# VH-VL binders against Protein RTF1 homolog (VIP5): the designs that were tried, part 16

Target 1, 136 residues: Protein RTF1 homolog (VIP5), of Arabidopsis thaliana (Mouse-ear cress) (q9c950r261to396)
Amino acid sequence: VPTFEDVKEVTIRRSKLAKWLMEPFFEELIVGCFVRVGIGRSKSGPIYRLCWVKNVDATDPDKTYKLENKTTHKYLNVVWGNETSAARWQMAMISDGHPLEEEYRQWIREVERTNGRMPTKQDISEKKEAIQRTNS
Key: E = the ipSAE of ESMFold2; O = the ipSAE of ESMFold2 at other seeds; V2 = 0.75 times the mean of E and O plus 0.25 times the DockQ between their complexes.

## First folded at step 7 (VH-VL; framework fv_levilimab)

Design u6 (from t3 with heavy chain S56Y R104F; at its last look DockQ between E and O 0.46; V2 from the best seeds 0.00; counts 0 for: pae E 8.4 > 2, grease 20.5 > 18.9, SAP .501 > .496)
Fold by ESMFold2, look of step 7:
Structure u6 (fold): chain C 136 residues (1-136), chain A 122 residues (1-122), chain B 111 residues (1-111)
Amino acid sequence: as target 1 above (136 residues)
Amino acid sequence: QVQLVQSGGGLVQPGGSLRLSCAASGFTVSSNYMSWVRQAPGKGLEWVSGIYSGGYTHYGDSVKGRFTISRDNAKNTVYLQLNSLRAEDTAMYYCAREDYGDYFYYYGMDVWGQGTLVTVSS
Amino acid sequence: DIQLTQSPSSVSVSVGERVTIDCKSSQSVLYSSNNYLNWYQQKPGQAPQLLIYWASTRESGVPDRFSGSGSGTDFTLTISSLQAEDAAVYYCQQYYSTPLTFGQGTKLEIK
């Protein structure tokens, strides 16, 4: 079971998504990583979920949007617990902030509650190395 | 097709009550944040109430204690119960979806009902 | 509660011209690099329609002449090369915290 630190190191922020958007390696790199998705509001501000990226959807070229200073039609399909939570998101909706430990705990609980899938420690290790290589 | 169809509304006396309905198709109300927004004649938009996917309710200051938002998941319908109505409650009432929650859509109020006029006059 | 103040309250402009509409928030709606601010258009006799979310992202089907900018407390809706069908009232709306609030509106008239 990946730890919070394991997941944190493979959580991709919006600024990185925008930086890598046009690179040929983008889709292979991002699949299997995590992102923080805003899901609601409280009296003290927004609430996020830590979600696992399952694929990049670019199948509708007419669904364009701005991501920082770029235009794209690439969307992230993510899950939170299991495949019944699968949802498509514009990358503009992804947080540029760091994951919180409570978000990780909620992700773990939802995976357990739904008998969902999660990455193995080996999957995480491979993503960490891929991200490190790409940051150079 | 995703849509919100409103019903209810009409003319009511001060102190009276009315229930507005907002029936959804193409999505489930229990998985979304649903809101009521009103607009007095010639005036701007005022958010009046919302219900989260978890069932928690919130109200604007002007309607707290008099209005009640509720949801019937079996009918896929959101209601707004308007009690102790006053002349200043005269408005067009819209229901709207903020598409988020279990489906992670976060696009503001992206689906609006057609509006239901409530007139409070003696 | 977060108050949104729009300026101007009304503006009358010719087709083809550029308009800016400002929205000032009583507190920041920026959280984790996201600005929790929307813009809506309401044409006469219609329900409001979402134009811009996340301060600067156009909703599907919204023409390129509409753009949003700003961050934190100060936001701008820009309409370039106005069309006759753009005559409407424009509202900003924060979704940072409850209760949700709208600006008072800006009426755009075409001369």
Scores: ipSAE 0.012, ipTM 0.591, lowest interface PAE 8.4, mean pLDDT 86
Fold by ESMFold2 at other seeds, look of step 7:
Structure u6 (fold): chain C 136 residues (1-136), chain A 122 residues (1-122), chain B 111 residues (1-111)
Amino acid sequence: as target 1 above (136 residues)
Amino acid sequence: QVQLVQSGGGLVQPGGSLRLSCAASGFTVSSNYMSWVRQAPGKGLEWVSGIYSGGYTHYGDSVKGRFTISRDNAKNTVYLQLNSLRAEDTAMYYCAREDYGDYFYYYGMDVWGQGTLVTVSS
Amino acid sequence: DIQLTQSPSSVSVSVGERVTIDCKSSQSVLYSSNNYLNWYQQKPGQAPQLLIYWASTRESGVPDRFSGSGSGTDFTLTISSLQAEDAAVYYCQQYYSTPLTFGQGTKLEIK
């Protein structure tokens, strides 16, 4: 079971998505990473979910939106728990902040509740190395 | 063509009830946050109620316990049941969407209905 | 609840001039590097229309002369070169927490 620190190291922020958007490695790199998706509001403030990226959907070139100062039609397909939660999101909805430990615990609980899948520690290690190589 | 078409307003006595309807086309209400916002004559905007894509509901303090938001996914329609109406509830009522279809690329009330007037007077 | 206070309540300016409208929040609406603050335009006899979300991001189709700025509790809508069609009431709105709330509005008139 990956730890909060393991997941935090492979959580991609919106500014990084925007930076890498046009790179040839983008889709291969971010699949298998995590993102924080804004899903609504409560009396105590915004609600984010820590979601696992399954693939990049660019199949509708007419569905464009602004991501930072760029325009794109790339969307992230993500899950929270299992595949019944699969949803497509604009990268503009991804937080530029770091995940909170409570968000990680909520993700763990939802995976358990739905009998979902999660990355192994080895999957995380490989993704960490890929991110590191890209930054260097 | 994304559109919200409202109906159900009118003149009602204090203590009466009305049901407002907001029919959507070009997108799915169950995939969006839907809200009701009202505006008393000559006044500003007041958020009244909202319903999340997951079905959870929220209400403004002035209407809690008297108004009920709901939706019918088969008719792609959001409702606001107004009960125990008071003179202060007289307003133009708007429904609004915060997002678009199965893809969310906005974060705000980006589609509004035309408004439905509710007048509470004896 | 989060209260939003706009200033000025009304302003009258000529076409081509620059206008600023301020919005002060009673509580920060900054969360995870995002400001949960919108701006709306309401022309006479019409429903409101979204102009700006996330404090500074223009809605699709909104002219470049509209810009939003600010963070935390202090926000500004700027119209850099006023056009006749910009006469309207402008509202800020927070979507940080429930209940969602609007500022009291700023009426922009053309001289």
Scores: ipSAE 0.013, ipTM 0.624, lowest interface PAE 7.4, mean pLDDT 86
ESMFold2 (binder alone), look of step 7: mean pLDDT 91; pTM 0.937

## First folded at step 8 (VH-VL; framework fv_levilimab)

Design v1 (from u4 with light chain S32D; at its last look DockQ between E and O 0.87; V2 from the best seeds 0.00; counts 0 for: pae O 2.1 > 2)
Fold by ESMFold2, look of step 8:
Structure v1 (fold): chain C 136 residues (1-136), chain A 122 residues (1-122), chain B 111 residues (1-111)
Amino acid sequence: as target 1 above (136 residues)
Amino acid sequence: QVQLVQSGGGLVQPGGSLRLSCAASGFTVSSNYMSWVRQAPGKGLEWVSGIYSGGDTYYGDSVKGRFTISRDNAKNTVYLQLNSLRAEDTAMYYCAREDYGDYRYYYGMDVWGQGTLVTVSS
Amino acid sequence: DIQLTQSPSSVSVSVGERVTIDCKSSQSVLYDSNNYLNWYQQKPGQAPQLLIYWASTRESGVPDRFSGSGSGTDFTLTISSLQAEDAAVYYCQQYYSTPLTFGQGTKLEIK
């Protein structure tokens, strides 16, 4: 199973999504990565979940929104646990911060609870390398 | 055609109870964050309760322990049970949506019901 | 809980003029470069309507004459070139934390 550090290294921040938004490699790069999705609020402020990116949805060009200084109709389909949690989110709802270890543990527990799928360590290693090549 | 249709208000004595209803069409309440907001006569807006898509419920301090938000997914309806009513609960009660279901994001309340008046007087 | 204080409480102004409405938050509502602050318009006898979210982003269908600005604890709604239909009460609202809270409102009247 991937470690917290493994997942952290392939968690994509909102600013990176905005930076890569128009690149031809965008979907190929970010599918299989993780994102922190803002799902609500508490007394202490916004709440985030660490979610696994399954694909990019761009099928409705009329569903536009602002992402940073850009306009887009691309959405991320993500899962938390198994496929029954599949949901389509605006990238504007993605955190620009790093994942918390507790968010990682919650993700692990939810995958186990729902008998969901995880990336392998090899999948993560390949994604790390793809991200590094893009950042160079 | 997205809308919220409210019912269930009226005149109630102090200490009494009412149940407010908010029926949704054009979207699914279970896929959205739903809120109740009230406005006392001549006053501003006060958020009183919310229910998130996962079923978690939240309450404003002034109503906690007396009001209960719930939903019936089969009827696509959100309820607010008002118990132990006081004169200061007299208000127009609105239900509102702040989530788009399949295109998820949460911010401002973008769809509002028409309002339901609750009057608490002896 | 986060308190929001609006100023002025009321203003009367002519069509075509510019007005600003301020909203001060008791705590910062800035998180991850986003300001969790909305503006609503409520016309007489109607439910409120969302104008602006994330402090400065106009909701779909809202005219360009409405703009929001500010960050952290200090926010402003600006209405340029006022129209007769802009007569309403305007509210700021934070959605950073529970409970959600509104400012006390600013009544805008057209002379």
Scores: ipSAE 0.490, ipTM 0.833, lowest interface PAE 2.0, mean pLDDT 89
Fold by ESMFold2 at other seeds, look of step 8:
Structure v1 (fold): chain C 136 residues (1-136), chain A 122 residues (1-122), chain B 111 residues (1-111)
Amino acid sequence: as target 1 above (136 residues)
Amino acid sequence: QVQLVQSGGGLVQPGGSLRLSCAASGFTVSSNYMSWVRQAPGKGLEWVSGIYSGGDTYYGDSVKGRFTISRDNAKNTVYLQLNSLRAEDTAMYYCAREDYGDYRYYYGMDVWGQGTLVTVSS
Amino acid sequence: DIQLTQSPSSVSVSVGERVTIDCKSSQSVLYDSNNYLNWYQQKPGQAPQLLIYWASTRESGVPDRFSGSGSGTDFTLTISSLQAEDAAVYYCQQYYSTPLTFGQGTKLEIK
């Protein structure tokens, strides 16, 4: 089971998504990573979930939106527990902050509750290395 | 076409009850955040209740404990049960889809029903 | 709860002119570099329609003459080159926290 630190190192912030948006490696790199998705609000403000990226959708070029200083029609398909939670999100809804351990624990609980799948430690290690190569 | 068709309003005495219905077509209520917003005659808009993804429900302070939002996914319908009605509850009640769906983001209420009038008077 | 106060309460202007409508929030609605503030238009006898979200982003199909600005607690809707069809009541709305709240509305009339 990947640790919080394992997942944290492969969680992609909104600014990085915007930076890499037009690179040829974008989808290959981002699929299999995590993102923090703004999913709603509470009495104390906005709520985020730590979600696993399954693919990038760009099939409707008319669904444009602003991502920081760029315009795009790319969306992230993510899951939170299992495939029944699959949802397509604007990258503008992704946090530019780091994941919280509470968000990781909620992700673990949801995977358990739904009998979902999670990446292996090897999957995480390979993504960590891919991210590091891209950042260096 | 995407639309919300409302029903269930009418005239009721103080202390009475009504159930408002909001039937959706062209999208699935269970995959969207759905809200009820009311507008008293000649007044502004007041958010009343919402049902979020996963079934969590939320209420405005003026109706908490008296109103209940629910949904029937098989009928693709959202309900608002209005109990212990007061004269101040007289309003046009709108159901609305918050801007969620296949292209998820939740910024605003992008689809509205036509409204259902509820009148509470002696 | 977050209270939103709009000004003016009403305004009457001619076609082709510019108008501004202000919305002041009782606390900041800025989070993670985004302002959780919407604007709606409600024409007589109709349900409201979403115009602007995240304070400054126009909803699809909304004419360029509508623009939003501001951050934190102070926001403005600007309508330029007014059309007769723009006669309506305009509402700001925060979606930062529950309960969601609206401003009291600004009635725009065309002279």
Scores: ipSAE 0.493, ipTM 0.824, lowest interface PAE 2.1, mean pLDDT 89
ESMFold2 (binder alone), look of step 8: mean pLDDT 91; pTM 0.941

Design v2 (from v1 with heavy chain G50V; at its last look DockQ between E and O 0.91; V2 from the best seeds 0.00; counts 0 for: pae E 2.2 > 2)
Fold by ESMFold2, look of step 8:
Structure v2 (fold): chain C 136 residues (1-136), chain A 122 residues (1-122), chain B 111 residues (1-111)
Amino acid sequence: as target 1 above (136 residues)
Amino acid sequence: QVQLVQSGGGLVQPGGSLRLSCAASGFTVSSNYMSWVRQAPGKGLEWVSVIYSGGDTYYGDSVKGRFTISRDNAKNTVYLQLNSLRAEDTAMYYCAREDYGDYRYYYGMDVWGQGTLVTVSS
Amino acid sequence: DIQLTQSPSSVSVSVGERVTIDCKSSQSVLYDSNNYLNWYQQKPGQAPQLLIYWASTRESGVPDRFSGSGSGTDFTLTISSLQAEDAAVYYCQQYYSTPLTFGQGTKLEIK
């Protein structure tokens, strides 16, 4: 089971999504990573979930939105727990902050509750290396 | 074409109950965040309640414990149950969508119903 | 709870003029580099309509003469070259935390 640090290392921030948006490697790199998705608010402010990216959808060019200072029609299909939570999100809803340990624990609990799938430590290590090669 | 059509409302005595309905078309209520907002005559807007796509509910302080938001996914309809009504609950009640299903974002209430008047008077 | 105070409470202006409406938040609504503040327009006898979200982003179909600015606690809605159909009450609204709250409204009338 991947640790919080394992997941944190492959959690992609909004600014990185915007930076990589037009690169040819974008979709292959982002699939399998995590993102923090804004899902609402509480008394103390915005709430995020740590979600696993399953694919990038760009099939409807009329569904444009602003991501940072760019315009795009790319969306992230993500899951929290299992496929019953599958949802297509604007990348503008992704946090530019680091995941919280409580968000990681909530993700673990939801995967267990729903008998969902999670990446292995090796999956994470391979993704981390792919991210590092991109930064070289 | 997305639309919210409200029904219910009317005159009710203090202490009474009423259920407001908000039927959605062109989108699925269970895939979106749905809110109620009210406006007393000649006054501004007051947020009342929300039901998130996951089913979690939240309420404004003035109605907490007396009002209940719910939905019927088979009818694609959101409800607001108003209990223990008071004169100050007299208002135009709007339902509104905040989130949009297959292309998710939740920044604001982008679709509003036409409003339903509730008058609490003896 | 976060209180939003708008100014002015009302304003009467002529077609073609520029108008500015301010919204002051009792707490910052800036989180993660985003401002969780909306602007709505409510024309007489109608439900409110979303104009601006994330403080400065126009909703689809909103004319270019509407613009939003500001950050943290201080926000402004600007209408450049006012049109007759812009007569309405304008509300700011925070969606940073529960309960969601609206400003008290600014009534814009055409002279």
Scores: ipSAE 0.490, ipTM 0.831, lowest interface PAE 2.2, mean pLDDT 89
Fold by ESMFold2 at other seeds, look of step 8:
Structure v2 (fold): chain C 136 residues (1-136), chain A 122 residues (1-122), chain B 111 residues (1-111)
Amino acid sequence: as target 1 above (136 residues)
Amino acid sequence: QVQLVQSGGGLVQPGGSLRLSCAASGFTVSSNYMSWVRQAPGKGLEWVSVIYSGGDTYYGDSVKGRFTISRDNAKNTVYLQLNSLRAEDTAMYYCAREDYGDYRYYYGMDVWGQGTLVTVSS
Amino acid sequence: DIQLTQSPSSVSVSVGERVTIDCKSSQSVLYDSNNYLNWYQQKPGQAPQLLIYWASTRESGVPDRFSGSGSGTDFTLTISSLQAEDAAVYYCQQYYSTPLTFGQGTKLEIK
């Protein structure tokens, strides 16, 4: 079971998504990582969920939007818990902040509740290495 | 063509009830965040309520406990049940989609219905 | 609750001129490097229309004479080279927290 620190190290922020958006390795790198998705707001402000990236969708070129200073039609398909939660999100909705431990605990609870899948520690290790090589 | 068509308004006495309807076409209401916004005659906009795609609901303080937002997914329709109506509830009521759907984000009300007038008077 | 105050309440300008409309928030709507602030246009007898989201991003189909700027608590809608069809009431709106709130509106009249 990956720890909070394991997941935090493979959680990709919005600024990194924008930086890597046009790179040929983008989808290969991002799939299997985590993102914090803004899912609404409360009286105390925006609400985020820690979600696992399953693939990048670019099938509708007419669905363009601004991601920081760029224009794209790429979306992230993510899950929270199991595949029945699969949803397609603009990367503009991804947080540029780091995950919170409570968001990690909520993710763990939802995976358990739904008998979902999670990455192994080996999967996480491989993503950490891929991210590090890309940053060099 | 994305469209919201509203119905169900009218004249009601204080203390009465009314149900507003908002029928969607070109998108699925259960995949979107749907809001109600009202505008008293000659006044500005006031947010009333929202139903999130997951079914969670939120209300403005002036209507909490009296109004209920709901939806019928088979009819692709959102409702606002107005109970215990007061004269100050007189307004044009708009339903609106936050741009969420199958291509998710939640930062604007991008599709609006035509509005339904509710008048509460003796 | 977050209160939004617009200035001016009303303005009358000629076609081709520039107008600015200010929106001041009672608390910051900046979170995570994004400003949770929208602008809407409402023409007489019509429902509102989204013009600008994230404080500065134009909605699809909105002419480039409309622009938004600002951050935190202070925001501005600028309309350059006004057209007659721009006569409307303009509203800012925050979507940082519930309840969602609108400014009181700015009525723009074209002379």
Scores: ipSAE 0.559, ipTM 0.850, lowest interface PAE 1.7, mean pLDDT 90
ESMFold2 (binder alone), look of step 8: mean pLDDT 91; pTM 0.935

Design v3 (from v1 with heavy chain Y100T; at its last look DockQ between E and O 0.90; V2 from the best seeds 0.00; counts 0 for: pae O 2.1 > 2)
Fold by ESMFold2 at other seeds, look of step 8:
Structure v3 (fold): chain C 136 residues (1-136), chain A 122 residues (1-122), chain B 111 residues (1-111)
Amino acid sequence: as target 1 above (136 residues)
Amino acid sequence: QVQLVQSGGGLVQPGGSLRLSCAASGFTVSSNYMSWVRQAPGKGLEWVSGIYSGGDTYYGDSVKGRFTISRDNAKNTVYLQLNSLRAEDTAMYYCAREDTGDYRYYYGMDVWGQGTLVTVSS
Amino acid sequence: DIQLTQSPSSVSVSVGERVTIDCKSSQSVLYDSNNYLNWYQQKPGQAPQLLIYWASTRESGVPDRFSGSGSGTDFTLTISSLQAEDAAVYYCQQYYSTPLTFGQGTKLEIK
């Protein structure tokens, strides 16, 4: 079971998604990482969920939006819990902040509640190395 | 054709109840954030309630405990149950959508119903 | 709750002129480098229509003469070359937190 620190190390921020958007390695790198998705709001402000990236969708060129002063039609398919939660999100809805421990605990609870899948520690270690190589 | 068609308004007594309906076509209410916004005669807009795609509900302070938002996914319809009505609840009531379907985002109410008038008087 | 205050409350201007409408938020609606502020237009007898979201991004189909600016607590809607059909009430709206709130509105009349 990956720890909060394991997941935090492979959580990608919105600014990085925008920076890497057009690189040939983008989808290969981002799939298997985590992102914080803005899913709504409460009395105390915006709410985020820690979601696992399954793939990048770019199949509809008419679905354009702005991401950090760029225009794109790339979307992230993410999962929170199990595959029945799969949803396609604009990268503009991804946080540029770090995950919170409570968001990690909510993710764990939802995976358990739905009998979902999660990455192994080895999966995360490999993704962490891939991220580091990209930043070199 | 994306639209919201409202019904259920009318004249009611103080302390009475009324149920507003908002039927959607061209999209699925369960995949979107849905809101009710009201406008008293000659006044501005007031958000009164919302239901998010996961089923969580939210209420403005002036209606909390008296109004209940719900939806019937099979009928593709959102409801607002208005209870313990007061004269200050007299308004045009609009339902509205934030599009969070297959291409998820939620930063504006882009589809509005035609409005239905609720009048509360003795 | 976040209060939004618009100014002016009413304005009357001629076709072709430029108008600015201000919206002041009681607290910042800036989060994570994004401003959670919208602008709506409501013509007489009609439901509101979304014009601007994230403070400065025009909704699809909205003419270039509409633009939004500002950050944090201070926001402006600008209409650069007014047309007769722009006569309406304009509202700012925050979606940073619940309850969602609107400004009190600015009535724009074409003289």
Scores: ipSAE 0.509, ipTM 0.843, lowest interface PAE 2.1, mean pLDDT 90
Fold by ESMFold2, look of step 8:
Structure v3 (fold): chain C 136 residues (1-136), chain A 122 residues (1-122), chain B 111 residues (1-111)
Amino acid sequence: as target 1 above (136 residues)
Amino acid sequence: QVQLVQSGGGLVQPGGSLRLSCAASGFTVSSNYMSWVRQAPGKGLEWVSGIYSGGDTYYGDSVKGRFTISRDNAKNTVYLQLNSLRAEDTAMYYCAREDTGDYRYYYGMDVWGQGTLVTVSS
Amino acid sequence: DIQLTQSPSSVSVSVGERVTIDCKSSQSVLYDSNNYLNWYQQKPGQAPQLLIYWASTRESGVPDRFSGSGSGTDFTLTISSLQAEDAAVYYCQQYYSTPLTFGQGTKLEIK
């Protein structure tokens, strides 16, 4: 079972998505990583969920939006729990901050509740190394 | 074509009740955040209530305990039940959508109904 | 609750002029480098229409003459070259927290 620190190390921030957006390695790198998705608001402010990236969708070029100072039609298909939660999100909805431990625990509980899949520790180690090499 | 069609308004005496309806086409209400916003004659906009895609409901302070938002997913319709109406509740009531469907985001209310007038008067 | 105060409450100007409308929030609506503030336009007898979201991003189909700026608690809507069809009431709105709240509105009249 991956720990909070394991997941945190492979959580991709919005600024990195924008930086890598047009690189040929983009989809290969970010598929299998995590992103923190803004899903709404409460009395205390915005609410985020820690989601697992399954693929990048770019099939509708008319669905353009602004990401940082760039324009794109790429979306992330992500999962929270199991595949029935699969959803396509603008990368503009991805946090540029670090995940909270409570968000990680919510993700664990939802995977358990839905009998979903999670990455192995080896999957995460490989993504961590890929991210580190790309950042250099 | 995406639209919201409202109904259910009218003239009601103080203390009375009404139910407002907001029927959606071109998208599903259960996949979106839906809100009611009202505007008293000659006044500004006031957010009244919202129902989020997970079914959680929220209310403005001025209507808590008197108004109830609900939805019927089979009819693709959002409702606002107005109880214990007061003169101050006289307004045009709008329903609105935040677009969180197949291309998810929730920045602003991008689709609005035509408005339904509620008048509370003796 | 977050209160939004707009200024001016009303303005009357000629076609082609530049207008600024300010919106001040009672607390910051900045989170994670995003400003949770929208601008809406409401023409007489019509429902409001979304103009700008995330403080500075124009909604699809909104003319380039509309721009938004600011961060945290202080925000501005600028119309750089007014057209006759811009006569309307303009509202800022925060979506940082519940309850969602609007500014009191700014009525823009064309001379």
Scores: ipSAE 0.522, ipTM 0.838, lowest interface PAE 1.9, mean pLDDT 90
ESMFold2 (binder alone), look of step 8: mean pLDDT 91; pTM 0.939

